# VH-VL binders against 26S proteasome non-ATPase regulatory subunit 3 homolog A (RPN3A): the designs that were tried, part 2

Target 1, 182 residues: 26S proteasome non-ATPase regulatory subunit 3 homolog A (RPN3A), of Arabidopsis thaliana (Mouse-ear cress) (q9lnu4r240to421)
Amino acid sequence: CRYLFYLGKIRTIQLEYTDAKESLLQAARKAPIAALGFRIQCNKWAILVRLLLGEIPERSIFTQKGMEKALRPYFELTNAVRIGDLELFRTVQEKFLDTFAQDRTHNLIVRLRHNVIRTGLRNISISYSRISLPDVAKKLRLNSENPVADAESIVAKAIRDGAIDATIDHKNGCMVSKETGD
Short names: E, the ipSAE of ESMFold2; O, the ipSAE of OpenDDE; V2, 0.75 times the mean of E and O plus 0.25 times the DockQ between their complexes.

## First folded at step 1 (VH-VL)

Design a4 (framework fv_ramucirumab)
Fold by ESMFold2-Fast, scan of step 1:
Structure a4 (fold): chain C 182 residues (1-182), chain A 122 residues (1-122), chain B 107 residues (1-107)
Amino acid sequence: as target 1 above (182 residues)
Amino acid sequence: EVQLVQSGGGLVKPGGSLRLSCAASGFTFSTYSMNWVRQAPGKGLEWVSSISSDSSYIYYADSVKGRFTISRDNAKNSLYLQMNSLRAEDTAVYYCARVGEDDFYYSAFDIWGQGTMVTVSS
Amino acid sequence: DIQMTQSPSSVSASIGDRVTITCRASQGISNWLGWYQQKPGKAPKLLIYAASTLQSGVPSRFSGSGSGTYFTLTISSLQAEDFAVYFCQQYDSFPLTFGGGTKVDIK
């Protein structure tokens, strides 16, 4: 019952993001060239929605003269998500806090934390055939009250969601990857 | 009565240069992205280059990159294509085209020039 | 580059016939596809943009459908002025690319 509820909620969120992405990209394409500010705003939201969907936006979006400066915070955010570096992600959020607050994108960016962690964990599973949960926490830069318990929870969820091909060795406190590693 | 009128085509030898012009009227040229598209005799359409309203965004097909330069003069309502180091394979009718209904730098092209023939032959 | 494949390369049909032209993209392009008509010696004319939106002034016998990688242009009742070559074009990403064209010959 609970499982079906959560699954339905996740699917609804995913469907909403796909619809939002299409609408935002269409709005950006329809905007007059003179409405640069509106087009910039549409691109900011489209970038975030695409990242939440697990897509990495094209580099060309960020390298256009008019867009590069305006989209710089989102370019650095995209890089943190792409490489799965939670520390860089935190640094970017702090560096551009005022911009994200003004754009009213802060809440969506907080949600991107899960995508960063997922990518980082995927990279770890490829690199290591066996790694201790404390080392997983260290590599993901988890700075909570109990990083090891958080790492175990994150790994368990990633396994459940099919994001990584691994198992948890509870006896030895390790993540054992079935992917090529080490 | 939105229209694009082209000029500047001709016959050149390989290695030569030509400059194509496209004059716009009946719309606010400065707010639209513009494109060049070519068509070799008896063949299909090939996109060549795009330029945004303020020249901030410029793209080229790999086949012409480094040899062709797209530019515009909004005060004169004109679009240009400077073609250098021409090759036999550049022989085609060249069309200028406006980004249409969506008014963005990449979209479908709703208004086209009449075309100008460029022949590269020895 | 996104490759656009059109079929058929040519079709012969009678006035009043339904004509269908297909366009396939080598990767997903959402609905960022246009259809053009080109008559001999003339510039292309935009018929449809955003896969299914009819351009102003284009007769209602023309319609477009599809999304992602599979698109169709339909002429519901072919007329003499529809003798032409038809091209699809993706505008999802650079470089912009066109299909190879479909020639419609009236019997």
Scores: ipSAE 0.005, ipTM 0.463, lowest interface PAE 14.9, mean pLDDT 82

Design a6 (framework fv_maftivimab; at its last look DockQ between E and O 0.56; V2 from the best seeds 0.00; counts 0 for: pae E 6.6 > 2)
Fold by OpenDDE, look of step 2:
Structure a6 (fold): chain C 182 residues (1-182), chain A 123 residues (1-123), chain B 106 residues (1-106)
Amino acid sequence: as target 1 above (182 residues)
Amino acid sequence: EVQLVESGGGLVQPGGSLRLSCAASGFTFSDYAMNWVRQAPGKGLEWVSTISGSGGSTYYADSVKGRFTISRDNSKNTLYLQMNSLRAEDTAVYYCARGYSDDWEFGYAFDIWGQGTMVTVSS
Amino acid sequence: DIQMTQSPSSLSASVGDRVTITCRASQSISDYLNWYQQKPGKAPKLLIYAASSLQSGVPSRFSGSGSGTDFTLTISSLQPEDFATYYCQQSYSTPTFGQGTRLEIK
């Protein structure tokens, strides 16, 4: 249903991601099989909204018949978010700049950066009870002039925002997670 | 026919070194991430290392970091595993395995496996 | 690392039986879960990828289901050639395998 798709897009722009997800997924499900192009658009937006909600779409979403090539950019985005790789995320943005512009999803992609950070830090916090800030920077693949300082700022902000349950040991330059490690 | 063939296994003393090879055929080798997975006698499977299609990215299990080096020569369709400072716990059948579908470090299955090569570390 | 726990570690069944093997992840892995079959002295064989997608050439009696943390491999009607060890493996992050499930003939 095209109405549901448009509603989903409006809700997405309005930051109503939960409702947007419902509309977009329903649109994708109700779309005729023959309407491949429309179904692809529904899936692209649904994928992004789910990522914005902190969800990782299933691998099978990207391998639907006839959609593999079209969804490749969004699969690579998902991978960057899934593994919390900021460098990969940046690379994917640049690689598929024209595609995202054509799909009018560029603005949503920009919003995903904080999700990449959160996912990356979450994965790190789950894997390590204690980790040095330099190692955090390496694992996130920060690309900056001062990756350690940036990592500290990123971690501090994530803690402040409640995105991760951790503290910073400033004496030793480490992130200390309160979550159970591996 | 898609095929992987490991070689280089054998008996080595603790602290010794060994280099494994995996010859690939039947597919565009450089398009796929390649992996090493090992299996100790009577035990389960353990991922050891991954290298991207281009060879630009490498990943290692904590148990082998600093001791093992994965590499590839795409002009020869060959995967390598340089194993240094070998320990008794490294004793296993070592399999090379292709990542499923395309070049990605993680996210895919191992769809093609070699027959494996036995590495025994013993004094 | 993500830990994978299979259940049971071993089971006995007869030809024609319906067999179910479960795999649990220590954290959500979406559908980044694969199943392998391994026979003695042989390399593992991919059966299912992305939790439920059947690998080419694999009999339809094999099926996979699940998402998040709980996954299931099902053999609808066990055949003589299905007696083997089965492994689950997550590919959500650094690959890890379950401990394996040995399926023996009763």
Scores: ipSAE 0.356, ipTM 0.798, lowest interface PAE 1.7, mean pLDDT 92
Fold by ESMFold2, look of step 2:
Structure a6 (fold): chain C 182 residues (1-182), chain A 123 residues (1-123), chain B 106 residues (1-106)
Amino acid sequence: as target 1 above (182 residues)
Amino acid sequence: EVQLVESGGGLVQPGGSLRLSCAASGFTFSDYAMNWVRQAPGKGLEWVSTISGSGGSTYYADSVKGRFTISRDNSKNTLYLQMNSLRAEDTAVYYCARGYSDDWEFGYAFDIWGQGTMVTVSS
Amino acid sequence: DIQMTQSPSSLSASVGDRVTITCRASQSISDYLNWYQQKPGKAPKLLIYAASSLQSGVPSRFSGSGSGTDFTLTISSLQPEDFATYYCQQSYSTPTFGQGTRLEIK
C-alpha cells in the first residue's frame, strides 16, 4: 500500500489529480487498521488533492476514529476553501505552518489560493444580483495596490472561464449576476 | 461544565435598541466561533449572526444586516449582540450557541446552547 | 441562501414506532447537515452532525442518513421522552434551518 501512496504523491506533483486521488484512496483502504500514521498521511494528501480538483471532502472524513486531531489542519483548510475567504486561508496557513512544512504539503496548499478566490466569487455571484467592484474587492479581502482593478480582472477571468454566470457593467463599475434566484 | 447564559432581553419599542450578552464558562472561549440564533414565538429557528473565535470575522443573516452587530470580549468570555432599529419581526427568544469548530469560520453544528433571552418589540 | 425543507410538518406516533423525518436542501450540501431536538420551553439540543454522526450522550435509537440534497432522521423505537420538535440545519455555508417537524406521542 506504500507503493500506491508514493504513486499518488508523484501523480499529484505531475498535476494528474484524478489518478492521484484514486491511488491515495486505494492506499488508505488497503492499509492495515494498525497503520494509523500511514492512513492519516494518505487522508491528508487525498483531502488536498480533492480540494485541488474542486471537491469539498465530506465532514465525516475529518472525524474518522483516531484521526480528528491529526486532520484538523486540513479541516480548517477545507473550510477556508469552502467559504472562499482569503483572510481565513492565510490565517490557516500561518496557524499550521509547521504542520504543512512537516507534511511537505506547503507548496501544494499555495496552489489552492485560486480555488479560494473562485469559491468566494461564486458565493458573491449567487448572493447578489448586482454588486460594485469595490465591494467585490472588499468581500474577497484583496490586499494589493489596486484591489478594485484586481477584482475586475478576477471577475472577468471567472466569466471567461464559465465559473460564474455574470457580466461586468463597466459604466457603473459593477458585476451583474444571472445566478441569483431573483 | 460548559455553559452559556444569555441576558439583556426585554420589551422595547419599534426603532429602539437593545444589547444582548452571553456569558460563557467551562471552555476556552477564544477557540470557538460563536453564534446568535433566534426563535419567534411559535415559530422555527433562524440563524442571526456568527463571529469567529478571534472576533476578526462576522457574518449576518440578510434580515438583520446593517441593524445588528455581533461582537465578543475574549478577556471577559462574553458574546454580545447590539440590536438597533428593532422591528416587530425581531420579536423572538435569542439563543447564544457555540460553534462545534475552530476560530473565525462559520458555525457548523451548534453543540452548546444557552437557555435564551426574550426580546419583545411592540408599540 | 440554501433553503432547507422538512417533511412532514407534524406527525403523531405511538411508543415503539419507527419514525422518519426528512429534510431536503435546495442545492447539494454534501454531508454538512445537522439535526436538533427541541422540547417545549427548552433550548435545542444537537442530535446528529455530519448527516450521520451521533452526538455524545444521544441515545442510539436516533440515526441520520443522506448526502447531497436529501436527508433522513430516524428514531428506531419511539420513547415517550422523544416528544419534541426536530430541526435540520445545513452547515455547508451560512447556516439555515428547516421549518421544523413537531412529533407528538399518541
Scores: ipSAE 0.067, ipTM 0.686, lowest interface PAE 6.6, mean pLDDT 87
Fold by ESMFold2-Fast, scan of step 1:
Structure a6 (fold): chain C 182 residues (1-182), chain A 123 residues (1-123), chain B 106 residues (1-106)
Amino acid sequence: as target 1 above (182 residues)
Amino acid sequence: EVQLVESGGGLVQPGGSLRLSCAASGFTFSDYAMNWVRQAPGKGLEWVSTISGSGGSTYYADSVKGRFTISRDNSKNTLYLQMNSLRAEDTAVYYCARGYSDDWEFGYAFDIWGQGTMVTVSS
Amino acid sequence: DIQMTQSPSSLSASVGDRVTITCRASQSISDYLNWYQQKPGKAPKLLIYAASSLQSGVPSRFSGSGSGTDFTLTISSLQPEDFATYYCQQSYSTPTFGQGTRLEIK
């Protein structure tokens, strides 16, 4: 149903991601089997909304008959978010710039940068018991004017939000993690 | 016919270096992420490293970070693994493996494998 | 890293038997799970990707199921060529393999 698709898009724009996800999934589910183009559009938006919610879409979505080629840009985007690689994320955005512009999804994809960073930081926190903030900035591939200050800000926010179990050692400029990969 | 052929393995002393090569044929090499996966004698499989199709992104297992470097030459359809500061625990058959054939999949599903090349690190 | 635990470590079966091998992830990996078959002295062969999708050229007696943390590989009617070691592997994060399940003749 096109109504559920439009409702999902409106809810996404208003940052109502949970409701948007449900509307888009319902639209895809209710679409006639022959309405491939409509189903593709519903899946593109549902994938983005789910990524913004911190959910990784099922691998099987990308292998559905008729979906493989059309969803490839969104699959590569999902990989960047899932792995937590900001450089890969940038590369995917550049590689599929025209596709995301045509789909009118570019503005939503920009918001995914935060999800990529959170995943990357989570991976760092479970791999290192202690790591310097300059090394955190390097591993997250922060290309800003003040990468170390940005890394400190990102780590502090992740701690406040409960995304990682760590503390900042301001005297030594390090992130000290309570998590391990074992 | 799609093929991957490894070379460069051999016997090396601890602290030494080796460079492995993997020659690819029968497909558009630059469209696929490529991987090195190893297997110690009598043991299971361990992922070592991945490189994206363009070569712009590289990833490593924690056990080899800072010692191994993955690279590729798309004009020659060849994948490389530069192995430095080798340790006894690096002894294994090293397989070249292609990332999933019908999708980029960040190279993490391995649909085509070479025959492997043996690397032995011993005193 | 995500740890993958396979059970059993080894299994004895007869031709014609239904065989099941299980794999458990230390955290949810959705359906980002692959299954491989390895015969002695040979490179591994991809059997199943995305937890349940059969790789082209793989016999239909192989099937996979599961989502989240618990996964199963099933061989519906075991053939002589199926005696091998089987590995699960997660592709949700940097790849990790299970320790393998060796399928032997009873």
Scores: ipSAE 0.067, ipTM 0.693, lowest interface PAE 6.3, mean pLDDT 85
ESMFold2 (binder alone), look of step 2: mean pLDDT 92; pTM 0.946

Design a7 (framework fv_maftivimab)
Fold by ESMFold2-Fast, scan of step 1:
Formats: C-alpha cells, sequence, structure tokens
Structure a7 (fold): chain C 182 residues (1-182), chain A 124 residues (1-124), chain B 106 residues (1-106)
C-alpha cells in the first residue's frame, strides 16, 4: 500500500490537507500488522494534516502499543495546538527539532503556527469583551516588525473565516468580542 | 451499470471557450477521484487534470495550467472541465475517467472506467 | 514528469502467437504501472493494474510483470479481438502514458 503514503506526502507538501489525510489514513489501515515502522510514519503525517485541518487527533492514537514513544513529540505538538499556546508550541519545536528534521516534518510543523494563533485568538475573543490590538499582539507573542498591524490582519482574517465573533474598532485600535463564554 | 457520459464538445475558434460535462451513474461518485484524459487525432493519450473525491485537491498538466479549470458537483454526480483560451493543439477527444482507490477489498490507482469521449475541435 | 517509453511502436503478429510489449519509466515507479487496450474509435479499457493484477473480466491470456523501471505486457495466445493499441501508464506521480504500441495482423 505504498502508493497512498507517497500520494499523501506529495499532497501534504502541496498544501492539500483533506486529501492527504484520507490517503495517509487509508495507507495506515491497509499496512500489514507487522509493518509497525510504516504505520508510525503514516500516523505522524496524518496527525500533522489533521491539525492543519483544525482537527484534534484522539488520545487513543498516541496510547496504542508501539506508538507511545514514537509519537511523543507529536502528542506534545498536538497539545500545544489544542490549547492555542504559542510559547508551548515554540518550546516543543525546539525540544524535538532533531526528531522533526529526521522525520522531514519540520516545514509542515512551521505552518501549524497559524492554527495555534487561530486557537489562541479564539480563546482571547471568548475571554475579553474588549481588548486593544497591542495587547492581542502581546498575548499571541507576535514578534514581527509591526506586531499591531499583524494582529489587526490576523483578527480581520479570523472574523472573515468565522473563527471568532468579533469586530474591529479601528478608531480605538481594539477588538470587540460579541461572544464572551467566560 | 457503471457509466460515464461526456457532453459539451464541438467546434470552437482559437481563443474561445468551451465547457465539458461528464455525467456519472451506477457508483458512488463522491468516493472517487476523477480525471480528464485527451487524445489528439492519431496520437496517444495525455492526462489533462485530476480532481479528488472531495474536490479540494486539483492537479493540471503543464500544457493546460491557467487555461482549464476542473470541478465537480457531487450532488449532481457530474464532473466539469471549463476550457478557456483554446489553442489548435487542444484539438482532441476528451475522456472523463474514474480513478479507483480502496473500495472494500479492491485497490486501483488506475483509470478503471472511461466515458465514450467528446470531440473538441479548435479551428479557423 | 516521469517519462514512459514503450517498445516497439508497432508490431505484426498472427493469431495464436505469444506477444510481448515493453514499457520503461525514466525513474523507479515501484509497481505503480497500468496497462490499457484501445480499439479504433473506442475509449481505452483497463487490462492490468499494479503491474501484474488482472482487471476483472479481462481474459487470462493477458499478464503483466516487472517492477522499478522495466515492465512487460504479455498476451500468451493472441486472439482476433486483441488487435488494438496498447498503452502503459504510471500512477506513481502525476499520470503519464507511454506513446502506445499498435498490434496489427501479420
Amino acid sequence: as target 1 above (182 residues)
Amino acid sequence: EVQLVESGGGLVQPGGSLRLSCAASGFTFSSYEMNWVRQAPGKGLEWVSTISSSGSTIYYADSVKGRFTISRDNSKNTLYLQMNSLRAEDTAVYYCAREGYYDSDEFYDAFDIWGQGTMVTVSS
Amino acid sequence: DIQMTQSPSSLSASVGDRVTITCRASQSISSYLNWYQQKPGKAPKLLIYDASSLQSGVPSRFSGSGSGTDFTLTISSLQPEDFATYYCQQSYSYPTFGQGTRLEIK
């Protein structure tokens, strides 16, 4: 079943995550029982693709016999994405840099930064009825040349995508949330 | 019976546009990757475009990139090919073809079902 | 793109003959190779997939073999209905076809 794995990898590299997920999951399902290494490889890529799609892989994937140790870096990565913690995300990337490089997943993991930011922004929007854009940039740990402008762009995109229920008060430089979940 | 039926071919002038349709029946259309494959008169087969089962992943041959658009409507079991900026070298019979993946115990990365083809002539 | 080259471009044979057509890939494609038959005025028909797997409904006189870069299609005892053009196609990456082999009556 090597073709589905190869096809999933090609499609993932070209940012076609939904098809890559299906191909990789099919490859893992069709692998011989004795091909643990192949199944581990398929699961690593499937986890990343699912995270990029905004899905959180279930815990049972990480606790399966033989998977626990091999998938530990991906479990910690999943946790950072799930809670929207950009600092934890950076820490995990640094901690397992060699592993991600060897797995050839480092470049795809860099793209997960946008998913972490989106989750973090969603958490901000439900926690604050009103927050300044500089504070949004600070909470999201944006380190660009113009963090405030980047925060505004990120917030505007999240509003357009329906990820948050908020508006931008351009005169006062604030994000005003309509949804406060406490 | 599993069938693919193409329509929309015809004579068109260089620079013109044409839209091909492929109606699928006898199988779960939404489960399969679909392809367009063409054949110039007296020549061999040339793959044109692939679209995934969900419609999210699309690939084109370099010769048609930027001019052709593949799409599908799973609710209507129909595959489309929008052809713009047509050139004389696009003259060919256009086939739609199903590409199989796992379905129960069978696996195909092959074009297992083909339509009858529709002729597109770019002339004058 | 992966280039597929067939040999010969055409051949003549008699009913009952054993016929072999070859296909070469410009790089290793493992076993991801398919064979199609096309009769004049008709759409292609899948004969063999995954280098050696016979498609349902295809006569057992057809067989495929090979892996990596070199592949063959064999017809063990040629029948009148087998005179057609045969194409190989790789499914390892973006689909590419060989140029075709015309099988004609001697």
Scores: ipSAE 0.000, ipTM 0.458, lowest interface PAE 16.7, mean pLDDT 82

Design a8 (framework fv_maftivimab)
Fold by ESMFold2-Fast, scan of step 1:
Structure a8 (fold): chain C 182 residues (1-182), chain A 121 residues (1-121), chain B 106 residues (1-106)
Amino acid sequence: as target 1 above (182 residues)
Amino acid sequence: EVQLVESGGGLVQPGGSLRLSCAASGFTFDDYAMNWVRQAPGKGLEWVSTISWSGGSTYYADSVKGRFTISRDNSKNTLYLQMNSLRAEDTAVYYCAKDSGEFDEYYFDIWGQGTMVTVSS
Amino acid sequence: DIQMTQSPSSLSASVGDRVTITCRASQSISTYLNWYQQKPGKAPKLLIYAASSLQSGVPSRFSGSGSGTDFTLTISSLQPEDFATYYCQQSYTTPTFGQGTRLEIK
């Protein structure tokens, strides 16, 4: 895939990711059956681009003939993103560190951390009607010099983006969710 | 501005050791694989070694395997090349180069100025 | 290792000339070929990657073509600053470079 040579230059603009996804899926579809390596590479990048767009690739892509073993790291990565588990995400990244480096997909995987955090935050907002910002930071496993300030920024952005239906109680340092799922 | 600056070159006797450093600035160092490429006086370019973004994978030219060790310190944006058991044939200008290739491809889009290593008795 | 052979080893040309440099791989490398320019005392500069893609900031008079085993770098109208040594490099496996082509003023 010649398009793969240019994905590292794609900014976090949804239009560019959508275009890349369609190009990669089309290239994989048009590839001869004998070009398995080419199809595997196109599918690896298509999976990452789809995850960055907020799409969860269907399980069937990972079970196609010749794909199961080659796409295993990407399957486990997809699971971490789907459930919003940042610890699992880190575990998968470390477990397949050499594979992702060899595939030169680490740059896009680093960007996926944002999607994992967003899903994790949405799960927190559904589970808790009220939760302190330090606890949000702890549950998201934010490991920075100021986890509470980072949690506040993450929550504020998610509210602005419509990812969660919540407000910040600045006086008490809490995230207050308008609805909880039972 | 994007920049790579090599240091540590010099004169060393055969069998000796030398450590090269490459200081990177102006880009996210830990997002990219890094390379060492050398050039003997009046000769062409020869790839020496590659290290992955995390330092977890390293690759070497057959001519230097077992003698040279590539490493990086992402907290300091610095690339290293430890050269042991040096031979006269290792005499060259050593360049640090950023790898912008994707997957298993190698493109060297940013290069340092080079540092001269002379192995002579 | 994949061997890269450039031709010619050197050539003389005048400003305004069209110059073509050839690179041959010992086995098929698809389009995994890059071209570099090196001026005396300076580090190499990437000109072309993936056989035909022009690197940002490189003048459009430079172009690359080819696939498989045979590749060419073309300078459509030679400028004074183009007198340099040019190297091809395969990226299909661990990198190997051609021996270089020295472009000299006539």
Scores: ipSAE 0.000, ipTM 0.448, lowest interface PAE 18.0, mean pLDDT 83

Design b1 (framework fv_ramucirumab)
Fold by ESMFold2-Fast, scan of step 1:
Structure b1 (fold): chain C 182 residues (1-182), chain A 120 residues (1-120), chain B 107 residues (1-107)
Amino acid sequence: as target 1 above (182 residues)
Amino acid sequence: EVQLVQSGGGLVKPGGSLRLSCAASGFTFSSYSMNWVRQAPGKGLEWVSSISSSSSYIYYADSVKGRFTISRDNAKNSLYLQMNSLRAEDTAVYYCARDEGWDYDAFDIWGQGTMVTVSS
Amino acid sequence: DIQMTQSPSSVSASIGDRVTITCRASQDISSWLGWYQQKPGKAPKLLIYAASSLQSGVPSRFSGSGSGTYFTLTISSLQAEDFAVYFCQQADSFPLTFGGGTKVDIK
């Protein structure tokens, strides 16, 4: 049972998220009732791996008897990812900093920032047919040294990856969302 | 829409072989474990085989071990069941099904079913 | 292998009735149990997972309860579309196994 948990962690670090998810879920299923702490740890990692894969865990996962308190930080994290709210994401990371450090999940959570930004950008693209890059930076709450350049980079990557159906109007510094097709 | 569409059923003589296919659409196929479940005419459900998202974990019912092979092609969003040394008792409707993917394994999406008849 | 035993094998009921179906596991399966509905000529439909969690899109009149070795599926007020065969399924360990089914017929 421990072997499957360790395989899940190793695969996660090596970017084999789908295998990591299955190893962790299998380990949780096989854990004895008395090993609640082990099952909780497997669930914490499975939640993070699923979020990194672009999946939103079901609410029922967080209401399992004996796990509610331990999974609460991960529930709040999941909400930030689901909504695409980078400010909420930062707030959750700060609020539960000690918990994530102790759980040794901090490095995976840092990677989730990309998923939050992607969801936020998708929400912007469906809400605005045309929006300036400075406004995109403002709505995504980008606090870097050059927010507009970061927004352009983020938008360009999302277009390339197929995450949004849009183009960049370089002349006017705007993101233009495409018409809804079939 | 999320769908599983099956093909490849038919009539086969005892000892023969048949390959079933299941094509997935509307979801990220490579993120889910997949299963084959069969149902003999007028009888209940029998789990046949399971394959993990990356094919690292494969399981079979004892009744089909050594005769059936489950496989998947994530690039083609397709699941397969290769059935060899078929017996009359393998006659059933075969369903492909998606594993819901959480701690409580459950099959949330099913194919329409493919009839496999093994007779002389 | 974990054996799943359902009772009753069949039940006759009227619209508006409360129907309860029972499933027993030959060993402790915690909460790793699902319930399915199957209508003639169609694939099964997932109703309940994790013993008590209602699948999205399933009417609230369906509920599941139990843990360990004893589980129940309840239909609080039977509707015309609920006449079907119901199956439980354990997900604790491989091989995955189903109960024998319970046919819910009109009285």
Scores: ipSAE 0.000, ipTM 0.457, lowest interface PAE 16.5, mean pLDDT 83

Design b10 (framework fv_ficlatuzumab)
Fold by ESMFold2-Fast, scan of step 1:
Structure b10 (fold): chain C 182 residues (1-182), chain A 119 residues (1-119), chain B 107 residues (1-107)
Amino acid sequence: as target 1 above (182 residues)
Amino acid sequence: QVQLVQPGAEVKKPGTSVKLSCKASGYTFTDYYMHWVRQAPGQGLEWIGEINPSGGSTNYNQKFQGRATLTVDKSTSTAYMELSSLRSEDTAVYYCARDYEGWDYFDYWGQGTLLTVSS
Amino acid sequence: DIVMTQSPDSLAMSLGERVTLNCKASQSVSSYVSWYQQKPGQSPKLLIYGASNRATGVPDRFSGSGSATDFTLTISSVQAEDVADYHCQQYDSYPYTFGQGTKLEIK
């Protein structure tokens, strides 16, 4: 119902994503069959919250009658997050800029950049036993004033969070991926 | 143009019940929750409860649980509040109000119905 | 239940003066506070929602601020048409509760 949607939005604002997800999914399920617009809004927010939690929503959410067209921007966004493709992520944001502004989801989508970077870095870690920080910055398409320092910060955070199994070789400016020992 | 139209006044004896109406126009009735709020003479506002016109689900202030009943008639876009076992302290202006975008603050209010409970 | 307490109960101002009205919650309501203006003999009208956002059509002289437990409504230059009772409301948790109201009069 509306109050579950409201509670989901509040919990999202307060960074309580797990509770927000449950409230939004319940709101969508409890909505009357005739309340398509309301269910679309609940699903848009639920998709974003799930992505922020590191979950990939099921394809079936996007293929229901009435949902496919309305959720298309969120489907393309989900694909960018799943793949860890920052260029695709940026392209999707530009392509659907007006829609995300209209839906008032832009701020949450900006937050999703962190999830895309994490997935992209994990893919790099799996592919390279050793890679220079400038190359990490290039592969993650970092275009700040100091991309190499940003890459080092991002790698360090991923190591601290346990997202990758790697070490920074500060002397040589490299990320070195560890072998899983048996 | 959103409008919520309520009748002007009702006079009831203690122990009876009253059913107040609120006719909505200018928007899709089933898209917004409807709330009921009362105001005793010279006093502040007091929330009674809410109803989802689409499904008919309700939430009540515990103070009114069992005495207040909220209903809707979708065919006429009309919300109703029935209050039973009336006492003199139920004398108040009763408002219906529409929630804003589901955020539970009230963007449009009816003009209010004055309920007087006296013997 | 969350208790909302407004202060002062009433005040009288001269035209053009700045006025501030206070609202205190008995526990944190984050920013989920709205303000309503109620002119004599009329229904309440929404002025501010989410502590600081002006409702559509509300003049710039009205502004809201605050968070957690302490909230204020400010009228930068009071006008004759501003004579009314002002009510704050929390919508953080059920049951939704209002303050007792502040009456604003012009001298």
Scores: ipSAE 0.000, ipTM 0.451, lowest interface PAE 16.8, mean pLDDT 82

